# Ledger of designs, part 174: VHH binders against p49116

Target 1, 238 residues: p49116
Amino acid sequence: EGPLLSDTHVTFKLTMPSPMPEYLNVHYICESASRLLFLSMHWARSIPAFQALGQDCNTSLVRACWNELFTLGLAQCAQVMSLSTILAAIVNHLQNSIQEDKLSGDRIKQVMEHIWKLQEFCNSMAKLDIDGYEYAYLKAIVLFSPDHPGLTSTSQIEKFQEKAQMELQDYVQKTYSEDTYRLARILVRLPALRLMSSNITEELFFTGLIGNVSIDSIIPYILKMETAEYNGQITGAS

## First folded at step 12 (VHH)

Design j88 (framework vhh_brivekimig_d4)
Fold by ESMFold2-Fast, scan of step 12:
Structure j88 (fold): chain B 238 residues (1-238), chain A 119 residues (1-119)
Amino acid sequence: as target 1 above (238 residues)
Amino acid sequence: EVQLVESGGGVVQPGGSLRLSCAASGFTFSKYGMSWVRQAPGKGPEWVSYISGSGSETLYADSVKGRFTISRDNSKNTLYLQMNSLRPEDTALYYCARYTPGYSFRDYSSQGTLVTVSS
């Protein structure tokens, strides 16, 4: 047994579709989001501790936490994605929907509140200058959450979460030794991720998915995907 | 050079059946999942069905579940879509794609095959 995460798990590099269109559209936003989602799932499945839990547990964990992983990924990759530009385009589309009376006012309010929460989360992470090691361990903490309903092997999941928390603490204390409260500032951001609706995330970022496919339904197929197929999806779209 | 060539489309009456084929070349077909995607006149693309590289796993859009069957023959590098109990709303240009559910775009351009369901 070594550390929970290796240096390979700290590397998290998103390749964006090229070129960026002059006017953002649902297809560009969806492809960008899909690349981040696939990168996040590939990251999770590469962790030996995750593999050790078995396929059924792996699927259940990712189904429960994909929105949290995705949101952490949005924060980590905000600059590469030009996330502020994407969110501005989504807001503009929502304002046009109000004018055309296509959506209820209550739904628009709910969606706008989600966007504001997402912006505040990403801004707080940027202000804290969260580094790649910290992001990797925060993702591991949310991945190995033992408290989702219906999980088996909850004791083993809790052990891996505690190991992630311990390794994050060791890293922060060593690297940011003069900032006694840094770990606390980072950890208090995590509960906000669970308050963000996965349904609204799908509406904002995955509207360009073809047909009635939900993120929940595709998760087991992405997790079982052969490495060659996954690599083909990543490189073939660049 | 990746190539996908669809065939088997035509005109059929409601309740009828058609079988579409897609001939693939330029990649190791058995290593990749494949999808059928359709585009009705004046509408955006709609994902229809997916099959894993080995053929062991399939997915269907709710609109076609129970009526359509996706299959593949890896020895012939060919993908199939058996369409039964066809409805007027199934009228569309059908595309074969090296497309995994979760992406908004298909990997490769192809000509498609036209399916028209009318009385």
Scores: ipSAE 0.033, ipTM 0.463, lowest interface PAE 6.9, mean pLDDT 84

Design j89 (framework vhh_brivekimig_d4)
Fold by ESMFold2-Fast, scan of step 12:
Structure j89 (fold): chain B 238 residues (1-238), chain A 119 residues (1-119)
Amino acid sequence: as target 1 above (238 residues)
Amino acid sequence: EVQLVESGGGVVQPGGSLRLSCAASGFTFSKYGMSWVRQAPGKGPEWVSTISGSGSETLYADSVKGRFTISRDNSKNTLYLQMNSLRPEDTALYYCARYTPGYSFRDYSSQGTLVTVSS
């Protein structure tokens, strides 16, 4: 009954910290990334279908897919974040480190390959000119993935994923009626999300936030934050 | 200005217990998550535990799970860390911090309180 997502779920507005400093620092990068992660978790929490699955299932789903949601968020918010500038600064640091023989060459190669995959993904989404409705439904397809190990409510999750896929199809066919292949171009981008290492995403974006604690371990805390507490964390109010 | 004042540190034998306190002022305490962070001599800061603003959710580092308990009293603007079964490896300066996304867990911490586990 009713659509899976409302117009409120299409609106995805990242509030950046104070203007990007002249010299990029870890705190600015981590705060920007944490705001995006918190916005993504808040977005998921606000979906009635998601809430209907119950807290244990919700936690398991987000633990399994947070990196995919975060990467979609990076692509969607790439312009407002100046993501290309952030990634360029990280690449320059890594290239200097390998040139000076200060870090393992194998590790730097893995991180550089991850950055390349991330840039490729974001560029492909930008080239396709993915709109807010398409991003919302792609995030819903990723969120309601029934194929993660250890899930208990798989039939209901699959139902919600299929509903997300059908609503995306209807939207694309109605809005982009002249582009017969658009839906296929969009959907073939999704498998790349599962190839991206969550460990490397943590190292690139969350060093200042989590230290030696994984994002996976902090997710239950984020999901159980009350509205007033959540707003306090995001806006720094009072 | 946000102010955090830690207390309760001391010298204790292995297997002993200590309770740390953090008195908070300058912000609406119940609205923010709070963390305990420690720094061993000559090492970087290590996150220990976090509690949500309401107290409904807690997180612990694997090294302290089952031994430490984080709690808070929002009526007194005070954060606590109950440390049981202390080990020499727990020796560190302990800081409380307001949990702020994108910042270290030591954000708005004070001088810290020293915990020494030896015999």
Scores: ipSAE 0.000, ipTM 0.296, lowest interface PAE 12.2, mean pLDDT 82

Design j9 (framework vhh_brivekimig_d4)
Fold by ESMFold2-Fast, scan of step 12:
Structure j9 (fold): chain B 238 residues (1-238), chain A 120 residues (1-120)
Amino acid sequence: as target 1 above (238 residues)
Amino acid sequence: EVQLVESGGGVVQPGGSLRLSCAASGFTFDNYAMSWVRQAPGKGPEWVSSISWSGGTTLYADSVKGRFTISRDNSKNTLYLQMNSLRPEDTALYYCTRHGYSYPFKGDYSSQGTLVTVSS
């Protein structure tokens, strides 16, 4: 049996495009986001429990939760990405669009509310000082969600989620023994991930990557990629 | 999924008129500014006209100002380009674009286009 995640699954290293431009542009933002997305998908597909569910279930799970995984990745990699700078650039661009009457007030409001929710989430995670083990298990909890419509093998998925929750609890209780309510503070942050629109995430971070296709359309192909092909995508090599 | 489907292109004589339509689906049409862009044979894309989400603001390239009129019907999710006093130089593939994060430099999503040929 053994643990759900190994030490290799705690390692989550984002390689940023270089050099960083003097002024942020959509290409740099999309390249950075794409690398994080591919890293997140590679992380998920490397989990033995995930592989054991089979290709169809794997695809369905990732399609249902990629936005949650991506958002957790943004929070975890906020410093290496200079996420606050990226979000400030996006906000500045949106404010210019408002002033030029290029987008409706309702659409701008939706997008700004999404950015504010994202900033609040990332700030709360930073304030809690979430470590690499905690992030790995939070990602596992959202990945092994049995409550998405259309899933098969829901009993097995639920068992993997329960295993993730128990292993997270064990870790937090042993590592942060003096903070009795730490686990509760961490877990109450997760429902906010489901309130964030995957459509808005696609528009903000992936507009230059996907063109006329959706993230849902590319997920099966990413999950089928060989390790060499995956490494080429996340590093821009060859 | 975002879809933009143009129609109304064709062959017309100099001085003639055409009305292009762009049928939008897969998004809340009245939340987005829209543009028409054209590409003449052997040339790069040229911005033609833009309209704000409400229709309250319209912008035109100098080459078409006074001859073309951009409009939208938010109840029908449709964008229009009324082209009058057409000239041979207006011959191009015309496509509609939805504005997005990268606006005004380029459209968020572009359609497949409709061909307009102005010839005798």
Scores: ipSAE 0.013, ipTM 0.486, lowest interface PAE 7.5, mean pLDDT 84

Design j90 (framework vhh_brivekimig_d4)
Fold by ESMFold2-Fast, scan of step 12:
Structure j90 (fold): chain B 238 residues (1-238), chain A 119 residues (1-119)
Amino acid sequence: as target 1 above (238 residues)
Amino acid sequence: EVQLVESGGGVVQPGGSLRLSCAASGFTFSKYGMSWVRQAPGKGPEWVSSIYGSGSETLYADSVKGRFTISRDNSKNTLYLQMNSLRPEDTALYYCARYTPGYSFRDYSSQGTLVTVSS
């Protein structure tokens, strides 16, 4: 059988809302995050192996892993997004919420810890200088995770994950032949994705434009679109 | 050239109803999901509702769920929003857009249609 991912799956181009406002607001942050989430779901939907699992399995997989895909996307697109500026704005909003007595101190502590972990993850990926092929395979590894609660067809999902792992290994060994330990350094970063709460991610990035609808509701709506409609939304073509 | 022309806005008392329409041209209407987005005075845009190109699935903001109904007539290239049990907080300029929740909504009319809910 052919490779799990083609060269087209390496291309991951986020188009930001423009212009960036003088003062970051919840709507700009949510639109930016929503564009990244949509790009991530479109990326996943375009993989033939993913399509082969069927609509119900596709929905279950993305619902289980969207936060990991989104976080990898944040790391990959951190410069394009000016992610550090967005996180600073979120922190400022949280500090104002403390002063206005709108949130509990325990909740704010949890959210601040989440932001810290997110910053550490993105910094680690930047220091490793992860390339587009490596990001594509890391996203495939998290997408084809057989170990989320409630999943069916876990044996086939596991086979696709193993294929992603093998192709990443082959790529890294061939492209970075002089760096024997590069693959190990990359893979040890992945467990951190599972320490980040999807509920906190949703609260931080998606409360503005889509705050009245859960990500779980958005996912099947986007994934069930006809291919022509899906492509039309992205390209703006008739 | 994509053109979206909204109509049906007006002044209504709390608890009243209005039906908004959006006439679309310049693209194959049935191939695109459509949305209603509103902007209240002094606030940023807020997504209200979306519908697939086929009309087979709809999605609503929690603030309007059970009160508003989105629909479309692909033979007439027209999008509708039936608004029932209107509240003062529904006061806004309403825009139709070629928009999917989680993606850009800039492809919309700048004019919009004004809905004012006031006693």
Scores: ipSAE 0.135, ipTM 0.483, lowest interface PAE 5.0, mean pLDDT 84

Design j91 (framework vhh_brivekimig_d4)
Fold by ESMFold2-Fast, scan of step 12:
Structure j91 (fold): chain B 238 residues (1-238), chain A 119 residues (1-119)
Amino acid sequence: as target 1 above (238 residues)
Amino acid sequence: EVQLVESGGGVVQPGGSLRLSCAASGFTFSKYGMSWVRQAPGKGPEWVSSISGSGSETLYADSVKGRFTISRDNSKNTLYLQMNSLRPEDTALYYCATHTPGYSFRDYSSQGTLVTVSS
């Protein structure tokens, strides 16, 4: 009966690798992305409702939605990450790869379309001036998605998603009372997250540091990390 | 505070084997996951393998699956990497790293151990 999220779940502080290199490279991009991925996984683990689903269900849930959580994290942390600079560097690398004939034209087109969709999503969130509370509830809505194939406990997941939606509605109504259509404008942005390929996200952000291992294979390990390692990342609760 | 000392590297022929060790001190070893990371000449760091604090979970990069085995002895505060069927592309400086929250695949301070695979 308590709230789904507490003030501790609104806090989402990304610490970037320092110093930023003079020329962006795949290593810096992958380290930055890995920090965001770990922060997102640690955030999910801190939700009592998430833990209540049990290990098998919560692992399957995160494996299904990590790309949506990661993309919301990119939008939320875009300024801290200098995401526009990172994306420009990736685009420059892809343009050079076209000239060097290192990648197929079809693959380059898929990747460029993904970057465009990502930029469009981040720009739309920036224009809406989404705040920390709104991001926390949007992440909860995508986390507790009952409609992924192969999930168990779908009724319980749906109840948690509905609770996230209700708490977001209450927040928006109180905080942005004069903008009657704000909630609708925010929610219609979420379907775009499912149009973005997790495979392309892996290639853009994780290739240089993680090698050929898939994020899907890493997620179960991250979620089962020792409590001391987990707690070290989650600080600054108020 | 935390110290990691890698050893076991050397020069080996393709198809050969090496066993790397990482001696850890300054922290409660059994509470922390550990990783092996390598850096080949002219390349950035590449994650190789990870093991949970208890040793119950292991994960491998696709390039090393079936060839490398990560293990640990918590009573000796030591991490191991058994490397079989070595290839020239495995040539790198190998580092062990503790799973620091947020970037476990790169956060290290040790000197590493050099592995060279050549004819």
Scores: ipSAE 0.000, ipTM 0.177, lowest interface PAE 12.7, mean pLDDT 80

Design j92 (framework vhh_brivekimig_d4)
Fold by ESMFold2-Fast, scan of step 12:
Structure j92 (fold): chain B 238 residues (1-238), chain A 119 residues (1-119)
Amino acid sequence: as target 1 above (238 residues)
Amino acid sequence: EVQLVESGGGVVQPGGSLRLSCAASGFTFSKYGMSWVRQAPGKGPEWVSSISGSGSETLYADSVKGRFTISRDNSKNTLYLQMNSLRPEDTALYYCARYTPGWSFRDYSSQGTLVTVSS
């Protein structure tokens, strides 16, 4: 068969909400994060191997790994998002919540530790100067993880993950031929993605969700979204 | 601004039926997917069903599949949930929600509609 990913899957362009507010607020941050989440899920849907696994497997797979995909997306889009500024605004909002006795100290500590882990991850990826091809394959490795509880078709998923790993290896060896250890440095960053709580990511970036709707609840809906409706969501067209 | 008003809840016997409605205003209804979410007494929220903006795609939780039908009338800006073969475990406060990433729920206030299925 052909390659797992095409050049189309390397393109990952986040469109930020407009107009940019004078001061960052919860709504702007949540809309920015939601656009990244939609972009990430649309990216996954566009992969023929992913489509071939079928609807039920697609849903289970994305529900298991959306936080890892989202975090990779944050790292990849950190500059266009001004992620450091967003994280500073989240910290400020969180501190105001503490001052008003809205959140427990233990919860704040967990959230702060999550933010520090996220910053460390994004900084490590920036230092490695991960390119668009490398990000695409890292996202594919994460997406095609056969080891999540409750998955069916694990042999097919494992095959696609191995294909992603092989294609990443080929790319890195050819493109960065003089850096023998580059692939190893990249791959050792991936386990850190599983240390980050999806529940805390949801609270930090998606706190503006209405009707008590969780990310897990909306994933099946996003994956079945019509192209026109999806395009409306990612551009913020009203 | 954006408003969602649920109605149609009530008390029914097991095996009975109810039709819930959600009247939407303040946004272009046909451009947004809509969902029903419920919260049973003492439990967290549970997603029930979703429908695409055009109405061509629908999704259901396994617990309600085959019994509930989600639909919409874009000309009336109204979302519906037809509930058949109701069970005591369907007892919950039912909310409709616009699927809109990053929309602040602080700009949205809804009471939901209570469904009680007698044992």
Scores: ipSAE 0.000, ipTM 0.148, lowest interface PAE 11.6, mean pLDDT 81

Design j93 (framework vhh_brivekimig_d4)
Fold by ESMFold2-Fast, scan of step 12:
Structure j93 (fold): chain B 238 residues (1-238), chain A 119 residues (1-119)
Amino acid sequence: as target 1 above (238 residues)
Amino acid sequence: EVQLVESGGGVVQPGGSLRLSCAASGFTFSKYGMSWVRQAPGKGPEWVSSISGSGSETLYADSVKGRFTISRDNSKNTLYLQMNSLRPEDTALYYCARYTFGYSFRDYSSQGTLVTVSS
């Protein structure tokens, strides 16, 4: 058996919409988020172990973990996205909504708490200086989570998750040999991803989706796209 | 050069049916998902339906679920939209486009085909 991930799976290059507007709007934010989500799903489907689980299992896994994959992608691509600027724009909009009583106070509180959790997660990953290999394996650990309700083939999923953990350990021990506790610091960050609501993520980043389709509805569509269509979308070429 | 040519629009009474067609050329049709998008006078574009390259997956806007059926014939490079139980609010210019994930649909710029539902 070969490694779970190859060097091709470490490459994760987000192409942003151009030009960036002078003032951020919902359309730019949604397009940026959509590109990241698409890149994340394309990344997942390129893994041979993922393909081996079969279409139904693949759809169930991504439906269960897309928010965790998306959040890891936000952290990994925070600089190229200017994520801090995007979040500041969202916060500004929410503050204006409070002043005008357009949204309930309870809902605004939930959304603000989500933004604070997201900022804390991204800041923690930045402070740890997580590299591309580490992000690839963290995404694999999240993707191959056997503990989501309704999953089948859980023993195979668990095997792939353990393989991801072992390969991450090997990488960190060889590359960061001077930092004995680095792996533990990285892994303890992962549980926080499950505390973030996928519904709030959809509201913050995907409000501008044409047709108001849910992420759950588009996941099987995206996973079954032809390779040529996938490649055309992730390159961002006109 | 990607070319999409819509046809099949017309004037129908409420409750009527129409079948729209989109003839595609300039790309490998079977390798791309396709969508129908409509724009009513004075309104912004509204996504209607999408179909995967193989035809195995379809998506519909809530406003058309159960009434419209998207399909394709890859041997003819043609996309279809079967519209049943038409309503006055379905009145719009209908466009076909290659589906891309995100805010907008690529190649959404053809002339469209006009559907008018009037009593």
Scores: ipSAE 0.116, ipTM 0.548, lowest interface PAE 5.9, mean pLDDT 85

Design j94 (framework vhh_brivekimig_d4)
Fold by ESMFold2-Fast, scan of step 12:
Structure j94 (fold): chain B 238 residues (1-238), chain A 119 residues (1-119)
Amino acid sequence: as target 1 above (238 residues)
Amino acid sequence: EVQLVESGGGVVQPGGSLRLSCAASGFTFSKYGMSWVRQAPGKGPEWVSSISGSGSETLYADSVKGRFTISRDNSKNTLYLQMNSLRPEDTALYYCARYTLGYSFRDYSSQGTLVTVSS
């Protein structure tokens, strides 16, 4: 059959809330993060292989891997987001929580270690100069992970993951023909994504959600969102 | 031109029930998720619930889970909120909006409907 991803799946354009406030707050950070999450889920929905797995499997896959997809999106969109500025604001807010004795020292250490791991990951991707095609295939490898508990179509998911790996290899070999070890350098970065806690990611980026709704609850809704509504959410239009 | 008209608010005792309605016009209702947002006196807006365009998916704020039910009738371009086991803290002006998660209250066409729960 045809390739897993088309050129349309390489396009990943994040539209930031505008204007950026003079002082970053939890609401701006949450809106920015939510737009990236919406973009990531809409990207996954656009893949024919993903659609072919059916709604129940789609929901289970994204619930299992949203943190990995989101982190790849943070790395890919770091410049557009001014991610370093957002992380600095989060650190400042965390330091205020220490001052008010609202969090234990152990919890703060865990959160800071998570931020350092995130910065290390984004820096490694930037140093490798990962392009849009490579990001698309890395997201596909993460999305079509057959090893999550409760999945019903594991053989088909594994086939799609292997197809993503094969197409990434073919792309890298042809595009970066003089760098024989580029693929290995890229793939060795992926295990770090699974060491990042989705609960800590949710605490850092999504505390501004009105009504304290969880990402787990939001995922099925976003996956079934109409295109017109989705466009309104990510651009603030209509 | 988009128009949203809320109705069904009133005064009720704690433990009581109310059903809110939102009549929508000026857009293809079935292609947009709808939300309920409330604002208590002196407080900022709080997202309450959302429903997908088809009605197949619903979301609720933790404060209303198990007590409120969102629904829609696409043939009548109408959104509903069934509110059961009402509490004094549910006292607010209730608005409907076209957006899924209500990170901000953006639709200004709606007048809102007042819900007062006596202590």
Scores: ipSAE 0.248, ipTM 0.617, lowest interface PAE 4.2, mean pLDDT 86

Design j95 (framework vhh_brivekimig_d4)
Fold by ESMFold2-Fast, scan of step 12:
Formats: C-alpha cells, sequence, structure tokens
Structure j95 (fold): chain B 238 residues (1-238), chain A 119 residues (1-119)
C-alpha cells in the first residue's frame, strides 16, 4: 500500500566515540563498531514492514543478515569512522601476532583476505558514489532476504524484498535518468556481502566486548530495547 | 537522580546459594533493560547477566549459565539475581546497572554488594 521506506529511513547518522585516542585500541574499535551495529538494528526495527513480520521472524532475519547490514553500514559510514585507519590498526595487530606465533599463518591469511574483500567492497561503493536513498534500499533488500536457511514466512519476506527492489529502481531511474545501467552496477555488488564471514567480522571488530558475549546472543536483546535505550546507544549518551 | 542500591551479599560456602536485590529509583524502571556486573579483587569488571525491560529476554555469561537466574519485579522497581552452586571464583563485588551486554551504557554505578565464597 504505502512505500516500504520513508524519508526517515534514509537518515543514517553514526556518532563516533569522542575524543578519538592518539593510538587506536581494541576498546575504541569495539565501541565504534557497537554503535554502528546498534544504529543498523535500530534502523531495521523502525521499518513498519519489518515490525509487521513479528518478533520471531524479526530476530531470525537479523541473525541471518546482521553481517551484511553491518558491512553496508561500514561502507556508508567509512569517512565518519575513518575506516581505513581502523583497518590499518587491525592489520598492524595481526602482523605483530605473526611475529609472536600467537595465531596460525592459515588463520592470519583468512583474516587478511577478509580485510581485502571488505576494503574492495567499500572502495567499489565509494567509486559508484552511492547516495543515502540507495544505501537505505540496499539495506532493505539485504534485510528482507527470503533465502536464508531456517526462515519462516518466506513469501511475505520475498514480497517486501521485491517492493524494495522496485522502489530502488524507481528512485535510480528518476534521479540518475541519464545513466541507464547504474542500477545493474549497484545490484551486482550485493553478492559480495554473502562472502563476508560473520565470525571473522566478530573477531576484527568485537574482540573488545566484555563477558565473551556473541553477536547472536545480543541481537534479541537489542531488538527488544525500548526507544529511549536505542536513542541512548546511537547518540552515545551514557 | 538515578539511584541503584544493591543488597543480599554475604559469605557462603562453595555450593551455597544467595539472592541479590537491586532497588531502583529516579527513572521509569520498566522501560530499561538491567544488568548485573561483578568485579573480583584485583580484576576488571565482568558482565554477569542482563534482562530486558519487560523481562521477556535474558542473557548470561558462559561462566554463570545454568547456575544464576536474573529476574525483575517492575511493580516494585527491583532487579534480582538468584545465585546457585556458588564457586570460589564467584567472589566479587556485585553491581546492578542499565548496562548493555558487550557495550558500556551506564547512567550510574552504585556501591555494590559483596559476595564471598570460601571453603
Amino acid sequence: as target 1 above (238 residues)
Amino acid sequence: EVQLVESGGGVVQPGGSLRLSCAASGFTFSKYGMSWVRQAPGKGPEWVSSISGSGSETLYADSVKGRFTISRDNSKNTLYLQMNSLRPEDTALYYCARYIPGYSFRDYSSQGTLVTVSS
């Protein structure tokens, strides 16, 4: 009936911890990543179509796609985060781990390959100059993915994904009318998100979490937070 | 002013039980998730357990899973932690807070309640 996303769903503003430390550490990286994760889940929860699917489906969808949403968020907020500086700090830490024999060479190769894939994805999105509306619809396409194992209500999820794709097409055709193949260039970037390991993302960005809590365990808690708590997290209010 | 007051700590033998309480005031208790955090002597803070505002979701640290139970009574603005099968390594000062697991979100930190498990 109405549009899947409104103008309120285009706004995606990450507030970084302040001040930035002189030397990056795991706590700063983890806090920055946690803020982005909370913002991403708050964004998803604000969509009426998402709410209409019900609590169990909402939890299953976010558990299946949080890494894809997070990676899109990293690309969208790369400048605000100084993501290149964060990734350089992570690489430096990994190089030190090689010299101290704390991690296997095979594991370090896997992690370095993941960082390369992440940098390539963010660079490709930057080169395409993806705007806020395009990011919002790409996140919606990823969120309403009916093809993850174990999902129920897949027909309704597929309808919302198709609606996201149609609204993105309409937007791109109206806004970038002279660029006939822009939509195709954008959409061909999405399969790369499925190649990103959520376990490696947790290791890179969430190692500083207190209590050895997994992202999978946190997701239902975040999705059931009251609006005041969500606002506190995404604005950095204590 | 946000106020959190912990109680119920004491000295117990290994295998014993204690029930901690946290009395909250100065905010709409039912609208906020609550957590228990502990700090052992000479160690940093460790998250123990969290409960959502409605009480529908709970989370536990692996070290306490199956032994501790978090609960709340929103009509009394009170958070609880039932601790069973206590071990010497559970010895710590226990705090309640509006603390999100894995991420520091605190309005206020109180004085805590001391739990000592000794043989």
Scores: ipSAE 0.034, ipTM 0.507, lowest interface PAE 7.1, mean pLDDT 85

Design l1 (framework vhh_enristomig)
Fold by ESMFold2-Fast, scan of step 12:
Structure l1 (fold): chain B 238 residues (1-238), chain A 118 residues (1-118)
Amino acid sequence: as target 1 above (238 residues)
Amino acid sequence: EVQLLESGGGEVQPGGSLRLSCAASGFTFDDYAISWYRQAPGKQREWVSTIGWSGDTNYAESVKGRFTISRDNAKNTLYLQMSSLRAEDTAVYYCATSKGTFLPRDYWGQGTLVTVKP
């Protein structure tokens, strides 16, 4: 009935752990990434259209797209996170690692290529000066992707994606009326998100997770989290 | 997801031998170093041995010359061949790997019990 997203869905505020350590460590990086991931999932669950699809569909959608949502969040929050500093520290560590027999050179190469793709994506978004409304609609387009294997309710998901695309078009045409090709430049950035491996994202940003826990395994828990538990996670109460 | 499953534990007499296995899944096994740790009753967990992705091996002094670590990349399996077992080798033995690039994220198996009884 109404618009897919409201003004409340444009607000995306990441609160970083404080104080920032003098030297970056796995705990700080993982805590920062976890806050962004939880913020992204809370953002998704706040959309009425998303909730209307039901719990099973919600879990399947977020499991399929969490890496794309997370990457968009990294680009949007790159300045708040000092993401370039984090990535530079990771690259420097990989290149100068004394733990030489722990990980193959081929695997290190794959990870370096992933970091370069991530840097290029964030730089392209920054150059386009993507605003909060545009980010919200790009996240919605990614979230309501009907083409992931194993999904049910694909016709309804496609309808919500089309609605997100139409509302983004209306916003861009109204707000950037003299930039005829802006929407096209924005949309052609999205396919790059699917080239980024969720396994490598997990290795880079979630190395501080306890035990054999995976992002896939915690998604249903996060989506069911009460407001108090969610606020504890995004503020680092535990 | 990363899973490690140990097997082969049991009861042996002093001077006996035992072979432990660790079945790995959920990652590219041959790209990572994998280790054995053990925890004796009432003691802290201690490192036993590591085999690198290239096949290079390292051992704790207490087991050097008696234990042999090996890997079968085709089977995604890690082994620990234990010989000349002593009462002090009694422990739960854990398979562990560090999957990560910036700082390793440790993954642990559930453990397998080895008891050396006279």
Scores: ipSAE 0.028, ipTM 0.502, lowest interface PAE 6.2, mean pLDDT 85

